# Ledger of designs, part 5: VHH binders against Peroxide stress-activated histidine kinase mak1 (mak1)

Target 1, 123 residues: Peroxide stress-activated histidine kinase mak1 (mak1), of Schizosaccharomyces pombe (q9p7q7r1507to1629)
Amino acid sequence: SVLLAEDNIINIKVISRYLERIGVKFKVTMDGLQCVEEWKREKPNFYSLILMDLQMPVMDGYQACNEIRKYELENDYPKVPIVALSANALPHVVLSCKDSGFDSYLAKPITLQHLSLIISGIL

## First folded at step 19 (VHH)

Design f4 (from p6 with S57D D108N)
Fold by ESMFold2, look of step 20:
Structure f4 (fold): chain B 123 residues (1-123), chain A 122 residues (1-122)
Amino acid sequence: as target 1 above (123 residues)
Amino acid sequence: QVQLVETGGGLVQPGGSLRLSCTASGFTFSEYAMNWVRQAPGKGLEWLSGIRGSGGDTEYADSVKGRFTISRDNAKNTLYLQMNSLQPDDTAVYFCAKDWSDEIEPGNFDYWGQGTQVTVSS
């Protein structure tokens, strides 16, 4: 299953339709805190990929990624692939994502081709 | 091969107007709803307007209703957005998006243009 953390209704619909087209199961959460709690609620292998928007209310994507990585270390869990959803791919954004523990990133608007490549490479 | 190319962006002063164009190729333009979507600095995607393939039915987000007008010319495979009374908050990259179908359903898009920058500043 794929876990999507995104608070923008348009992005949620776009990405959900892509995931449906690709044929993968997914769940949507609308902020970083919900994402972390949903990921913790399931067994470590339940979600094989997290798609995480960087800018979200309550807890942003950087914070959420950090929380997941800390929890994985503390509990000796396998590292779940986390892909950042960002407004741009400027070098400083890419570095910030790497420093926060993200595995890669997708620039918005997200295309079916790029999402398909990410999912095929992971699954 | 589907292609969508936006043009008409630029710098404009507050209160000004711009007309965006989106030229389409690689599909039967008149069979699909078309949309305008924007992304302002530091914000997420915002759907602005949609128009059915025939050109007769349009929808608008409340944020642009009365100021923006969507239209299409099916003979030219071109989608338009007339933007009037522009304000600094309208500064964004503007995208043309093709719906999967002839229904106006925000977010139900299969192809995007690369976008055109609109900047509204003094």
Scores: ipSAE 0.447, ipTM 0.777, lowest interface PAE 2.3, mean pLDDT 89
Fold by ESMFold2 at other seeds, fold request of step 21:
Structure f4 (fold): chain B 123 residues (1-123), chain A 122 residues (1-122)
Amino acid sequence: as target 1 above (123 residues)
Amino acid sequence: QVQLVETGGGLVQPGGSLRLSCTASGFTFSEYAMNWVRQAPGKGLEWLSGIRGSGGDTEYADSVKGRFTISRDNAKNTLYLQMNSLQPDDTAVYFCAKDWSDEIEPGNFDYWGQGTQVTVSS
């Protein structure tokens, strides 16, 4: 199952349609805090991938990723794949994603082809 | 393969106008709804307008209604956005997007262009 953290209604619909076409189960959360709470609520490995927008209200994607990585370390959990959803691919954004514990990134607007490749590589 | 290429972006003064174009190839252009979407710096995607394959049915977001006009020329496989009375808040990257079908459904897109930058600044 895939966990999507995204607050933009258009981007949620775009990505949801892509995930439906790919044929994977998914859950949508609207900010980083909801994402962290939902991921913690389920058993380890319930979510096989997190798609996490970098800019969100309440808790941004960098903070959310950090919280998940800390929780995994503290609880001896396996590392869930987390892919950043980014407005751009500038070097400082890519570096910040690596430093926060993201496994990869996708630049917006996200395409079906790029999302399919990421999911295929994780599955 | 499907290809969408936006052109016509640039720097314009507040109150000015620009006309964006999107040249399409790799599919039967007239069979699909087409859309314009923008992304301002630090903001999310905003759907602006859509047009059915025939060109006769259009939809607009309230934020651009009356200022922007979507059109298409199916003989040239080209989608247009005429933007008038531009304001600094219109500064964004503008994308054309192909709908999965001939229905105007914001967010129901399968292909995107690479985008064209529009900057409205004094």
Scores: ipSAE 0.453, ipTM 0.780, lowest interface PAE 2.3, mean pLDDT 90
Fold by ESMFold2, fold request of step 21:
Structure f4 (fold): chain B 123 residues (1-123), chain A 122 residues (1-122)
Amino acid sequence: as target 1 above (123 residues)
Amino acid sequence: QVQLVETGGGLVQPGGSLRLSCTASGFTFSEYAMNWVRQAPGKGLEWLSGIRGSGGDTEYADSVKGRFTISRDNAKNTLYLQMNSLQPDDTAVYFCAKDWSDEIEPGNFDYWGQGTQVTVSS
């Protein structure tokens, strides 16, 4: 199952339709806090991938990623693949993603081709 | 092999106008709703307008209604966006997007163009 953290209604619809076409189960959360809480609620490895928008209300994607990585360390959990969804691919954004514990990133708008490649490499 | 190519972006002064074009290929253009979407620097996607395959039915986001006009020329496989009274906060990359169907459903897109930059500034 894939966990999507995204607050933009248009991007949620776009990515959800892609995930449906790919045929994977997914759940949507609309901020970083919801994402962290939903991920904690399920068993380790229930979500095989988190797609995490960097800019969200309440808790942004950097904070959410940090919280997940901290929780994994505290509980001796395996690292879940976390892919950042970014408005741009500028070098500082890429470096900030690596420092926060993201495994990769995708620039918006996300295409079906790029998402399919990410999912194929993980699932 | 669906392709969408936006053109017509550029630098314009506040209060100015631009006309964007999106040339489509690889599908029966008239069977699908088409949309314009923009993304301002550091912001999320914003749906602006949609038009059904026939060209007779249009919808607009409140933020652009009265200033922007969507149209299509099915003989040329081309979608248009006429943008008037442009303001600095209209600065963004503008994308055309193909709907999965002939219904105007914001976000229900299967293909995107590469985008064209519009900058409103002195």
Scores: ipSAE 0.457, ipTM 0.779, lowest interface PAE 2.3, mean pLDDT 89
Fold by ESMFold2 at other seeds, look of step 20:
Structure f4 (fold): chain B 123 residues (1-123), chain A 122 residues (1-122)
Amino acid sequence: as target 1 above (123 residues)
Amino acid sequence: QVQLVETGGGLVQPGGSLRLSCTASGFTFSEYAMNWVRQAPGKGLEWLSGIRGSGGDTEYADSVKGRFTISRDNAKNTLYLQMNSLQPDDTAVYFCAKDWSDEIEPGNFDYWGQGTQVTVSS
């Protein structure tokens, strides 16, 4: 199952329709805190991928990613694949994502082709 | 393969006008709703306007209603956005997006163009 953390209503609709077309199950959360808590609520490996927007209210994507990685270390869990959703792919954004523990990133607007390629490589 | 190519962006003074075009190929253009969406620097996606395949039904976001006009020429497989009374807040990359269907449903898109930059500055 895929966990989507995104607060922009247009992007939620876009990505949700892509995930439906690809044929994967998913759940949407609206901020980083909801994302972290939902991921913790399920057993390890329930979510095979997290799609995480970098800018969100309450807890941003960098913070949320850090919290997940910390929890994984504390509990000796395998790293869940976390893909950042970014407004751009500038070098400083890419480096910040890597430093925060993200496995990859997608620049918005996200295309069906790019999302499908990422998912096929992970799921 | 579906392709959408936006053109017509550029630098314009506040109060000015631009017309964006989106040339479509790889699908039956007249069977699908088409949309314009923009993304300002560092901001999220904002749906602006949609038009049904026939060209007779249109919808607009409140932020652009009265200033922007969506239209299409099905004989040329081209979508248009006439933008009037442009302000600095309209600075963004503008994308055309194909709906999965002939309904205007913001965010219900399967294909995007590459985008064209519109900059409104003195």
Scores: ipSAE 0.477, ipTM 0.788, lowest interface PAE 2.2, mean pLDDT 90
Fold by ESMFold2, look of step 19:
Structure f4 (fold): chain B 123 residues (1-123), chain A 122 residues (1-122)
Amino acid sequence: as target 1 above (123 residues)
Amino acid sequence: QVQLVETGGGLVQPGGSLRLSCTASGFTFSEYAMNWVRQAPGKGLEWLSGIRGSGGDTEYADSVKGRFTISRDNAKNTLYLQMNSLQPDDTAVYFCAKDWSDEIEPGNFDYWGQGTQVTVSS
């Protein structure tokens, strides 16, 4: 199952329809805190992938990723694949994603082809 | 091989006008709703307008009603956005997006153009 953290209604619809086309079960959360709490609520490995927008209210994607990685280390959990959703791929954004513990990133607008490749490489 | 190519972006002064074009290929253009979406610096996607395949039905986001006009020329496989009374807040990359269907549903897109930059400043 895929966990999507995204607060923009257009992005949610776009990505949700892509996930439906790919045939993957998913759940949407609308900020980083909801994402972390939902991921913690389920057993380890229930979510096989997190798609996480970098800019969200309450807790942004960098903070959320850090929290998940910290929780995994503290509880000896397997590392869930986390893919950043970014407005751009500028070098400083890529570096910040690596430092926060993201496994890769997708630049917006996200295409079905790019999302499919990421999912097939993980799942 | 679906392809959408936006043109017509550029630098314009506040209060000015600009016309964007999106040429389409690889599908029957007249059978699908088409949309304009923009992404301002550091922001998420904002749906602006949609138009059904026939060209007779249009929808607009409140932020652009009265200033922007969507249209299409099915003989040329081209979607247009006439943008008037442009302000600095309209600075963004503008994308055309193909709907999965002939209905206007913001976010219901299967193909995107690569975008064209519109910059509104003195």
Scores: ipSAE 0.407, ipTM 0.765, lowest interface PAE 2.7, mean pLDDT 89
Fold by ESMFold2 at other seeds, fold request of step 21:
Structure f4 (fold): chain B 123 residues (1-123), chain A 122 residues (1-122)
Amino acid sequence: as target 1 above (123 residues)
Amino acid sequence: QVQLVETGGGLVQPGGSLRLSCTASGFTFSEYAMNWVRQAPGKGLEWLSGIRGSGGDTEYADSVKGRFTISRDNAKNTLYLQMNSLQPDDTAVYFCAKDWSDEIEPGNFDYWGQGTQVTVSS
């Protein structure tokens, strides 16, 4: 199951439509805190992938990723794949994502081809 | 393969106008709704306008009504966005997007262009 953290209504629709076409189950959360809470609520490995927007209210994607990585370390959990959703693909954004514990990133607008490749590499 | 290529972006002063074009190939252009979407620096995607395949039905986001006009030329497989009264807040990368159907449904897109930069600055 895929966990999507995104607060932009258009991007939610775009990505949800892609996930439906790919044929995977998913849940949507609207901020980083909801994402972390939803991920913690389920057993480890319930979500095979988190798609995490970097800019969100309450808790941004960098903070949310960091909280998940800390929780995994403290509880000896496997590392869930977390893919950042970024407004751009500038080198400093890529480096910041790596430093925060993200496994990779996708630049907006997200394409079906790029999302399909990410999911194929994980599932 | 489906291909969408935006052109016509650039620098313009506040109050100015630009016309964006999106040339389409790899599908029957007139059978699908087409859309313009933008992404300003540090913002998420914003749907701006859509047009049905016939060109007779258009929809606009409130933020651009009266300033932007979507149109298409099915003989040239080209989508247009005429942008008037541009302001610094209109600075963004502008994308054309193909709906997978002939319905104008913001976010229901299967293909995107690479985008064209529009910068509105004094």
Scores: ipSAE 0.456, ipTM 0.786, lowest interface PAE 2.3, mean pLDDT 89
Fold by ESMFold2 at other seeds, fold request of step 21:
Structure f4 (fold): chain B 123 residues (1-123), chain A 122 residues (1-122)
Amino acid sequence: as target 1 above (123 residues)
Amino acid sequence: QVQLVETGGGLVQPGGSLRLSCTASGFTFSEYAMNWVRQAPGKGLEWLSGIRGSGGDTEYADSVKGRFTISRDNAKNTLYLQMNSLQPDDTAVYFCAKDWSDEIEPGNFDYWGQGTQVTVSS
């Protein structure tokens, strides 16, 4: 199951249609806090991938990723794959993602091909 | 190999006009709805307009209605956006997007162009 954290309605529709086409189950959350709470609510490994927008209200993607990584270390949990959704792929964005604990990133607009490859690597 | 290529972006003064083009290849253009979407600096995606394959049915976001006109030329496999009365908050990267079907459904896109920059500044 995939966990999507995204607050932009158009991007939610785009990514949701891609996930449906790929044939995976997913849940949408609309800010970083909701994402962290939903991930904690389920057992470890229930979500095999988190797609997390960097810019969100309440708690942004950098903060949310950091919270998840902290929780994993404190509880000796396996590291969930977290992929950043970014408006751009500039070097400073890539460095900030690494510092926050993201495994990789996808630049918006996200393509079906790139998302399919990420998901295939998890199976 | 589906390809969408936008052109016509540039720098324009407030109140000015620009005409964007999107040349399509790798699919039967007239069978699919086409859309324009923009992304302003530091903002999320905003759907602007869509047009059905025949060219007869169009839809617009309220933010651009009356100022922007979508059209298509199926003989040239080209989508257009005429933008009038441009203001600084229209500054964005503008994307051409292909719908999965012939229905205009914002966000229901399978292919994107690379985008073209439009900058409205004095």
Scores: ipSAE 0.473, ipTM 0.793, lowest interface PAE 2.2, mean pLDDT 89

Design f4 (from p6 with S57D D108N)
Fold by ESMFold2, fold request of step 21:
Structure f4 (fold): chain B 123 residues (1-123), chain A 122 residues (1-122)
Amino acid sequence: as target 1 above (123 residues)
Amino acid sequence: QVQLVETGGGLVQPGGSLRLSCTASGFTFSEYAMNWVRQAPGKGLEWLSGIRGSGGDTEYADSVKGRFTISRDNAKNTLYLQMNSLQPDDTAVYFCAKDWSDEIEPGNFDYWGQGTQVTVSS
């Protein structure tokens, strides 16, 4: 199952329709805190991929990724693939994603082709 | 393959006008609803307008209604957005987006253009 953390209604619809077309099950959360809590609520490996927007209310994507990685280390959990969804590909953003523990990133607007490639490499 | 190419962006004074074009190829243009979407600096995607394949049915977001006009020329495989009374808040990258179907459903897109920058500044 894929966990999507995104607060923008249009982007949620876009990515949801892509995931449906690809044929994967998914759940949507609307901020970083909801994302971390939902991920913790399920067993390890229940979510095989997290798609995480960097800019969200309450807890942003950098904070959420850090929380997940910390929890994994403290509990000796397997590392879940986390892909950042970003508005741009500026070098600072790419570096910050690596430092926070993201595995890769996708620039918005997300395309079906790029999402399919990421998923095929993970699932 | 499907290809969408936006043109017509640029720098405009407040109160000015621009017309954006999106040329489409790789699909039967008239069979699908088409949309304009924008992304302002530091903000998320905002759907602006959609038009059915026939060109007769249009929808607009409240933020642009009365100022923006969507249209299409199916003979030229081209989608247009006429933007009037532009304000600094209209500064964004503007994207052309193809709907999966002939229904205008914001976010129901399978292909995007690369976007064209519109900047409204003195």
Scores: ipSAE 0.419, ipTM 0.780, lowest interface PAE 2.7, mean pLDDT 89

